# VH-VL binders against Interferon-induced protein 44 (IFI44), part 3

Target 1, 152 residues: Interferon-induced protein 44 (IFI44), of Homo sapiens (Human) (q8tcb0r1to152)
Amino acid sequence: MAVTTRLTWLHEKILQNHFGGKRLSLLYKGSVHGFRNGVLLDRCCNQGPTLTVIYSEDHIIGAYAEESYQEGKYASIILFALQDTKISEWKLGLCTPETLFCCDVTKYNSPTNFQIDGRNRKVIMDLKTMENLGLAQNCTISIQDYEVFRCE
Below, E stands for the ipSAE of ESMFold2; O stands for the ipSAE of OpenDDE; V2 stands for 0.75 times the mean of E and O plus 0.25 times the DockQ between their complexes.

## First folded at step 1 (VH-VL)

Design l1 (framework fv_lumrotatug; at its last look DockQ between E and O 0.29; V2 from the best seeds 0.00; counts 0 for: pae E 6.2 > 2)
Fold by OpenDDE, look of step 2:
Structure l1 (fold): chain C 152 residues (1-152), chain A 122 residues (1-122), chain B 107 residues (1-107)
Amino acid sequence: as target 1 above (152 residues)
Amino acid sequence: QVQLQESGPGLVKPSETLSLTCTVSGGSISSYYIHWLRQPPGKGLEWIGVIYYSGSTDYNPSLKSRVTISKDTSKSQVSLKLSSVTAADTAVYYCARDYYDSSGYPLYFDYWGQGTLVTVSS
Amino acid sequence: EIVMTQSPPTLSLSPGERVTLSCRASQSVSSNLVWYQQKPGQAPRLLISGASTRATSIPARFSGSGSGTDYTLTISSLQPEDFAVYYCQQYNNWPLTFGQGTKVEIK
């Protein structure tokens, strides 16, 4: 009953190469473990650098954290969009895991340019972020699945 | 075997704060997700909230503004506080533990307390 | 929140009959669906998890099926001890939500 990634071999290789040739180990899969971001954070914190991959109907996007997620602590976040075989990235900057994986927008009122809303199964980002990632402004990012990998 | 037991006042006045305690035995509460649920008489179940290993919490949005869940690991107890109660808060209150799969991921409720009735009345 | 809708609200049957209970989610819960049995004065008892996995010590007459938004609990041959209220619950998204329950009563 091993949980397998939705990534194709090619997409995985592209992502690995882009982020320094590191190994990806699957930590969390939404369609298996649920889209409960609090649980995701509890399981994925203190795991070292992580790669979150979000699957939408027409897009693969995600976030690379250079440091281990820790509650209340900032990590350097790089956003990416994978279109076919081409990767676009945008350095989001310092962000806490709680704001990145928005569990409750009323709890964390800090403005952010990128949020993974597991409750509503959508990614929230501003137009500038979409532009930086090479995404169409009229695109909607509904989350079909998301995966979190240890990147080591 | 893990056991959960709810305790606290069975009667609370309107506008006051409902306070309950869940005592967990057979294991460390630091190793479990502990949930609070409730069931009004003759009605269905409602999830109130959860407390994680770290002590972080998530609450039902319908109750978030009035709910506080905390834990005391030294006493192996999880607490529920519900402020500004009304008659609508009359229910049997349960604490429950998440089942963990072989990989350690929390899924559903396998162990429940017996429940404790709390009546809100003047 | 994900709304869980069970049907029928009440089912009156005799022992030995086949029981089919429905649970529908307002959006896909990806088989993160659990069934509970509850008798008066007791906490819910786990029956089925992951939509189709029977819990330990649960009789073989209980089975679960379904995917996406539609799920079913089946009792192949109703026994006297099976008269109770049955709840479905999703654990795919916060907040956790339950169906309103189906009462299986004796005809």
Scores: ipSAE 0.698, ipTM 0.897, lowest interface PAE 0.8, mean pLDDT 93
Fold by ESMFold2, look of step 2:
Structure l1 (fold): chain C 152 residues (1-152), chain A 122 residues (1-122), chain B 107 residues (1-107)
Amino acid sequence: as target 1 above (152 residues)
Amino acid sequence: QVQLQESGPGLVKPSETLSLTCTVSGGSISSYYIHWLRQPPGKGLEWIGVIYYSGSTDYNPSLKSRVTISKDTSKSQVSLKLSSVTAADTAVYYCARDYYDSSGYPLYFDYWGQGTLVTVSS
Amino acid sequence: EIVMTQSPPTLSLSPGERVTLSCRASQSVSSNLVWYQQKPGQAPRLLISGASTRATSIPARFSGSGSGTDYTLTISSLQPEDFAVYYCQQYNNWPLTFGQGTKVEIK
């Protein structure tokens, strides 16, 4: 409650335009609600399409889920990266929220090749995914904060 | 007035599955998360894992290959299963509620069950 | 995994004495630390969260301090009901981990 996004007005507009001009309503912010993927999912499941935005030192990256996150159900995931005003995207494919928001690398799912670890505040992705997003070769990216928005 | 109570068999044979239930009662409206912990006799505490409202879980890596935590919301129950037990799994088992604050405050336990001793004996 | 080390293992004191208990973490836990009291046959009771914040209904004689890797629980004037085992727990990293406890016993 009374939570404001770390997303700048410019970046918000870029993301809205890129993902269909939809209104972004903040559902979750790690620094406010806790860096726990379980809390994220409790707030963000069954909300329709959502946009996850991850703030790192040199990167703004994230994931757009075309369908609601639901326990044990696949959602179509599109990854993105923002560098200044340029947005890059890569279709990751079908993921369950449990595999995407995994805090245990032994649960790594090859089709995702992308994991968000809220508690240890890390994003893990393979070299192919990093290249497709136009990112430097940092196999593990630290999370300064992350946010999830409902897209309406 | 949230209350937690553990129940289940006090004696389990080696190699079998330990199965416990935490029954949650009280008039609380607030969302909260149930953890399992254990304490071997005369030893310190070990965190086993947590289940979230959505049914997702986080487990202690040392136990995750053998542990399953599940939830039955119709019965207000959270279950713990620990497979392939040995004498080292003898402990008092607790369920506990973590304190959640909308300001993102931390993972510690303000409500605990009474604890139930499980002995693994051949 | 963060290892929590408490010292001393046992402390024998009389009522009225000042008690200081040590908890050291193998890496910084950034004041994400809690203290519990546990009496025989009972579940732990929350005393201190955030290294220094006293839980509701906990007497003012209990105080916590420290930062980084080194933390201390102090009981300013030990009462008969304070003889128990005290545990620290960190919540900075998964998995959550506890110290092995310090027993505070009479005489």
Scores: ipSAE 0.082, ipTM 0.682, lowest interface PAE 6.2, mean pLDDT 84
Fold by ESMFold2-Fast, scan of step 1:
Structure l1 (fold): chain C 152 residues (1-152), chain A 122 residues (1-122), chain B 107 residues (1-107)
Amino acid sequence: as target 1 above (152 residues)
Amino acid sequence: QVQLQESGPGLVKPSETLSLTCTVSGGSISSYYIHWLRQPPGKGLEWIGVIYYSGSTDYNPSLKSRVTISKDTSKSQVSLKLSSVTAADTAVYYCARDYYDSSGYPLYFDYWGQGTLVTVSS
Amino acid sequence: EIVMTQSPPTLSLSPGERVTLSCRASQSVSSNLVWYQQKPGQAPRLLISGASTRATSIPARFSGSGSGTDYTLTISSLQPEDFAVYYCQQYNNWPLTFGQGTKVEIK
C-alpha cells in the first residue's frame, strides 16, 4: 500500500539534488513496517542505491548507500545531517547492512562507529563522526522514525 | 584458533588458469569474509577480491574480467581462479580473513595464510 | 582508486631510537587505515587498525596517529626484532589499496 513519507517537499528536493538528482521511492518506514532490522533488510536489500533518513526531535540525519545493500556484503556509505536547507556529509566508508543496522552497543567507541539501532530506536555514533556532521550534542540520538528510499 | 592454508600448483604456464585453494580451520567460512591478495617478488601487496559468507563476491576492477572466487562450505574451502595468466601474475598468493565482529566497520586482515608462491613461466 | 604513498622507502636507525613512518592517501580515508609488519618469508602481521587502535599482543612501543589523508606509524624505541617492511592499507573505498612499503633496517 501507499505509505506517506515524513519528508517535506522541500527536504525531499534538497536530498534528491544533493545525491545525484534521482527520484526517491519509499521502501520502508519504521512506524508502519515495524522497527525491526529483519523487516528493514527484507524490504531494502537488492534495491540499488538507497537513502536512509532518520528523524529525531532535534535532527534529521541519515545514510546514503552508493550500492545495493546485500546481506553480508560491503556497501560504500555516506552519512549526512540536514539542518534547515544545508546538508553536511561525511564518508563513513565500507559497511555491511548488518553492521550499519545493528543493536550491538559494543561498537559505540570506535572512530568509525555508526549504528542505526531500530530495536532500541537509537543512533549510536562516536564523537568524531558527530563533529564531522556538525551535531556535537551527544553520542546517542533517539529515533522517532526512519525511512529508506530507493534512489532511481 | 582460526587457521588459513593455501594450496595449489606452484608453476603455471602463460595463458593457462591459475587455480588455488584456501582451507579454513578453527572457524567457519560461512561466518567470515575470505579475501585473496598477492605480492609479486620484491613488491607491495595487491588486493584481488573477497567472498562474503552469502557467497557474493567483489573483485579488484583491474582483475575482474579474469578472476573468480568461489567456496565450498562443506569442505571449508575457498577457491581462486585467475585465467589467461602472464609473467606479471607471478606472486606469493595469500588468503586472509577480514575481522568484523568486534570493531564496527573493520575491513582489515587479522589472520593470513602462510602464502603460496605461484610462478608463471614456460 | 585511492593511491597510498609511503615515505621514506628505506629507514636506517640505531636500536633504541624513535622511528616515524609516513603514509599519505590521494584522498581522505576517514581513519579507515591499517598498518602491517612483514618480515622476510612471512605473511603480513596486523599492527594497528582504525589509524590508532593497536592490535592484540602488539607491544606498546608501536603507535599510530593521523587523520584525513596523512597518517604516521611510530616506534618509540626501535628493537632488533622490528627489522621489517611496514605497509599501510586503506579500507575506505573499493578496491582495497596498500602503500608500497617502508623498509626499516637496524644499523
Scores: ipSAE 0.240, ipTM 0.722, lowest interface PAE 4.2, mean pLDDT 85
ESMFold2 (binder alone), look of step 2: mean pLDDT 90; pTM 0.919

Design l10 (framework fv_lumrotatug; at its last look DockQ between E and O 0.05; V2 from the best seeds 0.00; counts 0 for: pae E 5.3 > 2, placed apart)
Fold by ESMFold2-Fast, scan of step 1:
Structure l10 (fold): chain C 152 residues (1-152), chain A 124 residues (1-124), chain B 107 residues (1-107)
Amino acid sequence: as target 1 above (152 residues)
Amino acid sequence: QVQLQESGPGLVKPSETLSLTCTVSGGSISSYYIHWLRQPPGKGLEWIGVIYYSGSTDYNPSLKSRVTISKDTSKSQVSLKLSSVTAADTAVYYCARELYDTSGWDYYYGMDVWGQGTLVTVSS
Amino acid sequence: EIVMTQSPPTLSLSPGERVTLSCRASQSVSSNLVWYQQKPGQAPRLLISGASTRATSIPARFSGSGSGTDYTLTISSLQPEDFAVYYCQQYNNWPLTFGQGTKVEIK
């Protein structure tokens, strides 16, 4: 069966233009492939730069990886929030996929405390990261769906 | 040793709501994903839905409009409600614990502990 | 949803025989496949996950193989306790779906 993105045409264009004008190819969709970190990484490792888009009730946020995800290897990560047509971004820095897609914030050395927890369907963020992304400081982001695109 | 046990009425009338409880013993319900499944007599298994340790849920699209799964961690119980039942909902209902990797990657490894099942007959 | 088809519906075999059960998915499930055993009046028992990884305490006579859309469960030498219905299940896509089962019965 065909897998379709939740991105509107406008949002897709905005994200393409902001992250280097690359074409977006859908690699993973949580509601189709299951909300599991292992399944996500199996589909998305070794695919080149990727864009992860997280959909909540009130927010679209995500992460751009400038290099391929590979087990145990660092990739340069830029976090973003999309509010209507405006992108706010915050450079997270070097992060392994195990750190970014983990559910225990105390297990790994993360300088900015940003985790995508597919298991609990939540995004975990510290206050500084929320401020830099232009988000309300007391928000909890529950994942309705998330998608990972290859940016090639 | 972790054990799961289903309970609820064995007979439900058409158009009513079927309500079942899964009681977990020997472990913490907050540490598990709990699935509900059913099996009509002499037929195969159908997945109904899951509740994650966070309380979030996913349902089979074929049943989503009628199904609610919830949990009460203080009672160590997971509940299934299925509204507007018909004879097609007659089945043995199971709850099952999902085995997954907790060491960094969340791989699905199947359902390793199941309740004994409870037969629900829908008839007038 | 992904449709899982098992064949044959029934196998009649004697203890000591090798049995191979087939499971086919309507689209690739990328080895995200589980096998369960169910005896009459009992709940299913987990046998194999990830197409080929035996669950804890499952005897070595059970093995799984396959890729893409086609998978098999093999029992190298049937024991009396192995007569049961066997189900395959995919976890590549939501919702989770099962095959209709293959009954392994005594001849």
Scores: ipSAE 0.026, ipTM 0.650, lowest interface PAE 6.0, mean pLDDT 85
Fold by OpenDDE, look of step 2:
Structure l10 (fold): chain C 152 residues (1-152), chain A 124 residues (1-124), chain B 107 residues (1-107)
Amino acid sequence: as target 1 above (152 residues)
Amino acid sequence: QVQLQESGPGLVKPSETLSLTCTVSGGSISSYYIHWLRQPPGKGLEWIGVIYYSGSTDYNPSLKSRVTISKDTSKSQVSLKLSSVTAADTAVYYCARELYDTSGWDYYYGMDVWGQGTLVTVSS
Amino acid sequence: EIVMTQSPPTLSLSPGERVTLSCRASQSVSSNLVWYQQKPGQAPRLLISGASTRATSIPARFSGSGSGTDYTLTISSLQPEDFAVYYCQQYNNWPLTFGQGTKVEIK
């Protein structure tokens, strides 16, 4: 059985165009593979540039990694929010994948302004990040699904 | 074929640290997710934690503050440490491999290889 | 965490009978569910993975079905060696969680 992306044709085109017209190849889908972030990272490591798309009830947000995910290695991360046909981005800067995909501040002792919490199925971000992405400050981002794409 | 075997002291005093080793044979330890689980006498199974290929770990939140899992690739061993033990930590402890298939979208198939388990009793 | 609930707690049957065990998850686990068999003094043995895939060397009388939150393990004809405790477990979310088990015993 073929696994298909939740992205619409239009949203996919918008994302492709925004991030350099690269081909998106689906690597991971939460609703199929589960929401174990450690597993996600293992599956998506060393895949080159990577696009993570998070689906909430009212939001499509995510992160573009300019470099291949590698544990312990910093990658340049660009956050984005897709609202209707408009895409906003915010350069988060250098971040390790495990800090991006982990909400355990005790484990890494490196708080980030953007965290994908697979355990609690939510995205954690500060007000400044929300503002930069054009998101309402009172919004809660509950993860309905997330997908990871190879960008080549 | 891959085999797992738990080893370590069967008796631990309260407040001390439980220390177990899982020896993996028949395959490369770096190619497997190794889980630790436990089962109190006459009760169900509880997941303790996992160590990934990279050596990173995830733990059950209920035990997180007391648990450390590590591995020694050169010895093909995974270690479990559980600190500040009480009688409630008395259980048969298992290490298990999670089956991983890279051929398709169905990558994980549960824990297909288990150690025989080792009983650890917490008593003064 | 995802709570796994098995039913019934105990099932008393005779050899040859059909067995149906239920496992319900507190939220969808997207077929990322496994079934184990455990006999006294032994480690669990993997029976079914991905809700419906029989593990290696598992007899054909064992089958799994289900989706979303509801899953079933079926033994078409109970054999003497099948009396044991059966556990379901989800691997969709951390932490991994197990059902409390169903004991299949001799009537």
Scores: ipSAE 0.863, ipTM 0.935, lowest interface PAE 0.6, mean pLDDT 93
Fold by ESMFold2, look of step 2:
Structure l10 (fold): chain C 152 residues (1-152), chain A 124 residues (1-124), chain B 107 residues (1-107)
Amino acid sequence: as target 1 above (152 residues)
Amino acid sequence: QVQLQESGPGLVKPSETLSLTCTVSGGSISSYYIHWLRQPPGKGLEWIGVIYYSGSTDYNPSLKSRVTISKDTSKSQVSLKLSSVTAADTAVYYCARELYDTSGWDYYYGMDVWGQGTLVTVSS
Amino acid sequence: EIVMTQSPPTLSLSPGERVTLSCRASQSVSSNLVWYQQKPGQAPRLLISGASTRATSIPARFSGSGSGTDYTLTISSLQPEDFAVYYCQQYNNWPLTFGQGTKVEIK
């Protein structure tokens, strides 16, 4: 069964141009494969660079991993926010998949305080990261859906 | 109290392979990333690479073609091999711990436990 | 790779003085910045991580600040045991890189 991305053509073009003109191939969609980070990582590890796109109210946020996600291994992570047609980015730095995709933020603390909680469908980030992405001063962002693309 | 100790030959001939071992005591290397670094006498620090608890590695691109980091979990040891050495590889070599804890109870930034260092001289 | 540049290279001070050490990155490191202290014949000692968070047992006289490309280590009242070389290190991108160090020595 074919899984269709929630990205519009315009947003896909903006993201492709921003991240080096690479083709985006859908690997995972939360509403189809389940809002569970374990399922996401099963489908998305060892895929080379990937783009995680998180759909929230009036904006799209996400993370670009410059290297493959691999269990217990750092990848270079660049966060982004897309509001209307404006894209902002913020380098999160070196992060393991387990740190980035955490299901219980009270037990796990990222150095940059950015975490994607698929189970509770929310993103937690500190105020500095919110400000640098041009987002409102809300420490929690809802996940309406999220998708991961291979970038090739 | 976690302790790290480097060991290996202090003198290596040019073109040979430098081999060092980092022994970890007072803890389990299954919870740590172990880094290797070096410091030429009187100079600054250079990162060599890291081995993850899984056994995967990342290396400094400047050394990647000559370096191998490996581990023996049963002996709590991490090894460094640097091939084809020259005088430019003369340095004090350190191993250092970065704590990695997926439980979320404790998380440390940076390298918080270092070995005492071992001088390796490359001399013809 | 990200080049870390420290200034000044050497600073001669007396105990009790306030000291500030500068560390500049060639590109933003998003506060993924560590400070180490190294005394002669010893391994580096972790002082500050995340640009501003003191490591365990580090005295309050040590503080870190900065953002983006520009970071500062401050020692509010220099003690005799603080004469050492100080290194900054970024952990934003591979490879991990260090500044060349600032030597703080007794006047």
Scores: ipSAE 0.141, ipTM 0.738, lowest interface PAE 5.3, mean pLDDT 85
ESMFold2 (binder alone), look of step 2: mean pLDDT 90; pTM 0.929

Design l2 (from l1 with heavy chain D98E Y99G D101S G104W P106D L107E Y108W Y111P; framework fv_lumrotatug)
Fold by ESMFold2-Fast, scan of step 1:
Structure l2 (fold): chain C 152 residues (1-152), chain A 122 residues (1-122), chain B 107 residues (1-107)
Amino acid sequence: as target 1 above (152 residues)
Amino acid sequence: QVQLQESGPGLVKPSETLSLTCTVSGGSISSYYIHWLRQPPGKGLEWIGVIYYSGSTDYNPSLKSRVTISKDTSKSQVSLKLSSVTAADTAVYYCAREGYSSSWYDEWFDPWGQGTLVTVSS
Amino acid sequence: EIVMTQSPPTLSLSPGERVTLSCRASQSVSSNLVWYQQKPGQAPRLLISGASTRATSIPARFSGSGSGTDYTLTISSLQPEDFAVYYCQQYNNWPLTFGQGTKVEIK
């Protein structure tokens, strides 16, 4: 498939430099591969560290996993927000890919710090996480696209 | 050490799909970024696209609607398909590995394949 | 896209002369600039990466310099085997782009 990143050159270099200078290889793009968790997990599990970038009208946010995503296994997740040339980060802690990437909003009335709902094109986030990422407290984040990169 | 070799038909008819293969030896394509480039006779170089070690691809926007790059790691081959060809697609086609220096890859090329001439003619 | 402009288009020189080739980018490429040599019937050969880093096995007579938008390739003493077309390429911005080339001819 003809798959190109939505990252500008500048944003790509900022993210590469911030997360250890690793080369970024596009594994998954929602608008191309489909906004389904099964497709995302098939492409992104067992690939080593990954960087997930979420694009909205007003925000670029995401998640960095230092360990490979593996079904049912915990990975250490660092959330980030990119504003111009600045990265704000917040340690989410241990999370499985099934918890981080959720397709079922009807099961989602538990206290959850951060969740990417690709099927409904929304990021679900508590107020503390929004505040720590430098986002407006009453913002709603709708997903225009999201991408997952392999970090070597 | 690592060598790349292009192969495919030297003649393609207008409106058909151009199909080329790059065979990589002396290393694993699962560890490399492999690019396709072309050079029309007597003209300069044009970047076509890249396939990442993950299998993801990026294409030059000028060619994106017509180009597909894929790979078969079991055969150590990277393939290029360019649809709806015209005389303007007549060129020497190269595959090349992304450059490696200081434990890092950058988008300069070494090594290159020898190149294969594709003529679009009826 | 970044447009790369090389000058002059052609140079005719004798062996032993100094050669200076120019490459200009339409916007800054932050030294992410490559020089290649291409002889008739051959693939391009890497000479210089990162504006000034000479590739393995490339003779010391080849040197690169420059920053921002303006870059030069210098051959301190032209040898007969240096007859070729020279191309510059930027890898600062997507898509990757090349100059149109400078042809170095031996008189």
Scores: ipSAE 0.000, ipTM 0.495, lowest interface PAE 17.6, mean pLDDT 84

Design l3 (from l1 with heavy chain D98G Y99D Y100E D101Y S102Y S103D G104I Y105L P106T L107D; framework fv_lumrotatug)
Fold by ESMFold2-Fast, scan of step 1:
Structure l3 (fold): chain C 152 residues (1-152), chain A 122 residues (1-122), chain B 107 residues (1-107)
Amino acid sequence: as target 1 above (152 residues)
Amino acid sequence: QVQLQESGPGLVKPSETLSLTCTVSGGSISSYYIHWLRQPPGKGLEWIGVIYYSGSTDYNPSLKSRVTISKDTSKSQVSLKLSSVTAADTAVYYCARGDEYYDILTDYFDYWGQGTLVTVSS
Amino acid sequence: EIVMTQSPPTLSLSPGERVTLSCRASQSVSSNLVWYQQKPGQAPRLLISGASTRATSIPARFSGSGSGTDYTLTISSLQPEDFAVYYCQQYNNWPLTFGQGTKVEIK
């Protein structure tokens, strides 16, 4: 038996259509593989474009990488929020996977507008990023689970 | 199948760096992620950290400022360095392999080294 | 971090007796719970993963159960070779954490 996504059929279709009609293949699931950046990187680097989907109590948000994640290399990241059937997106810009999936945000010299902290089960965002994604007033979103898909 | 063997000095002086090596045989070191754990005399197990096949690492926050794990694929070895040691670092040190279940990497250990006792003393 | 508490600390039993060991987590670990056996002078041995799945070559007398925060390891009929310390470990959250162990002594 396979690891199953938390995405509903409808949400999967919406995400596929929005990001170019590509099929989604599950590479990583935090609740199954462990909320660890090292495991995520081992599974998700060098896989081509990826879609990261983060599940919280009230929101589905995530990040689309047009290029393969590779250790120490920049990829163009588009953030998104999915509310019912609508996607809001915000171009984050260039990030390395180590800065995007950082579990120790205080270690980096240049803070990013967005970080996925799997260890503490939270997403860190600045106010501007939250507003651009149409999210509520909080700067921190608790992670119930998150998944990374290969877009093929 | 896979075998792990720890080696290194059994005695380290206070304030110095503890340095251990784990030699992996029976499988490619690039196919596994290797953890370090320790057990002080008469106490329970403590997880130290892990190195993944990519070379990425994760460490126990309680030890992060002092610990470094690295690997040398050509020698099939994983190394542990723990700086500024004190008597509290006296323990049996183990390297262990994370298990695989239906292509899912796990954080529990099916193969362990025999362990090596490191005593921190003058 | 998730704190794992095992009880009792020590258990003295006669061969053939049923043994039940408890492991409690400070928060739910969603059955991502492992049991190890450690004999004197040896490395730990994997017994049970995913709260209830026996590892390869582990005798049927060992069984695991539980969910959420409360887990148990049962040995249906204690054998002389079962003299050991038993540890539980959670792998639901980082850092990985272990219980302090339960020592099973044969009288």
Scores: ipSAE 0.006, ipTM 0.569, lowest interface PAE 10.9, mean pLDDT 83

Design l4 (framework fv_lumrotatug)
Fold by ESMFold2-Fast, scan of step 1:
Structure l4 (fold): chain C 152 residues (1-152), chain A 123 residues (1-123), chain B 107 residues (1-107)
Amino acid sequence: as target 1 above (152 residues)
Amino acid sequence: QVQLQESGPGLVKPSETLSLTCTVSGGSISSYYIHWLRQPPGKGLEWIGVIYYSGSTDYNPSLKSRVTISKDTSKSQVSLKLSSVTAADTAVYYCAKDRTWTIYGNTYYFDYWGQGTLVTVSS
Amino acid sequence: EIVMTQSPPTLSLSPGERVTLSCRASQSVSSNLVWYQQKPGQAPRLLISGASTRATSIPARFSGSGSGTDYTLTISSLQPEDFAVYYCQQYNNWPLTFGQGTKVEIK
């Protein structure tokens, strides 16, 4: 069994061009490897820049890390939303991988504007983040799948 | 050949912290997912938690408030700490390695086990 | 959590007999099911993964089958070394859960 991306060729090309023309290599797929943030981080830490793509019914959103995720270390994160062929982005700033892919909010006390909850299949966002990404206010993002790519 | 060996005190007093060590040989713990499991005498198996090669952890929700798993790669050791123990925590404790990650997805079942160490909680 | 139920709790058999052990999950585990053998004083030993794939060095008399919520382990001709407790485990959902075991003992 080979693992295949949910990205259409067009969406893959749009994301490649927007984030520096890098080749995308699939590292993790939630529907195949599990919606478990600990497992995801094990497979995606120390891989160089990564692109995380989250698929919902109405939206494709995600996070771009310019440097490797490393346990307990801050990485510069750029959030994005892909609506049709347009990318809206917002620099989240410094965020640890454990905070971004939070499995338990009580363990990670850092204030966050964006969290990926694989267990409940939800993306948690504050109003400012939703507005900056051009998303409809008061929308809930349910995760149908998520994928992480190495960018090289 | 990979080998796992549990060690630690066989007797722990109620309300104290149970501390166990799993020593891995024949391979690098930086390449393995190591789990802790337990089995009360005459009963079935219970999964406690896992530490991934990155050092990230996942725990059984029933034990999450009391359990911590950590590792020391220089000593090739994985440690389990379980706080506030009671007689219900009396069990044989195992460390085990799951299957190496593959592109085929989830493989959270155990190909190598330690021999187990009995921990009795009593005054 | 997914609850795994094994039946029967105990089987008393003679060498040479065919034995079938059952494992039922409270919800579908999509064939993400493992069988282990455990002898007194020993750690469990991997027998079958993915519901039907024998582990390396496991004799052909052991076979697994099933899908969805219902799974079986069959030993076609019981050998003296097969008297043990057998456990099933699901790895479809967190937390990982085990059945309570079926003891196969000498009649």
Scores: ipSAE 0.000, ipTM 0.535, lowest interface PAE 13.0, mean pLDDT 84

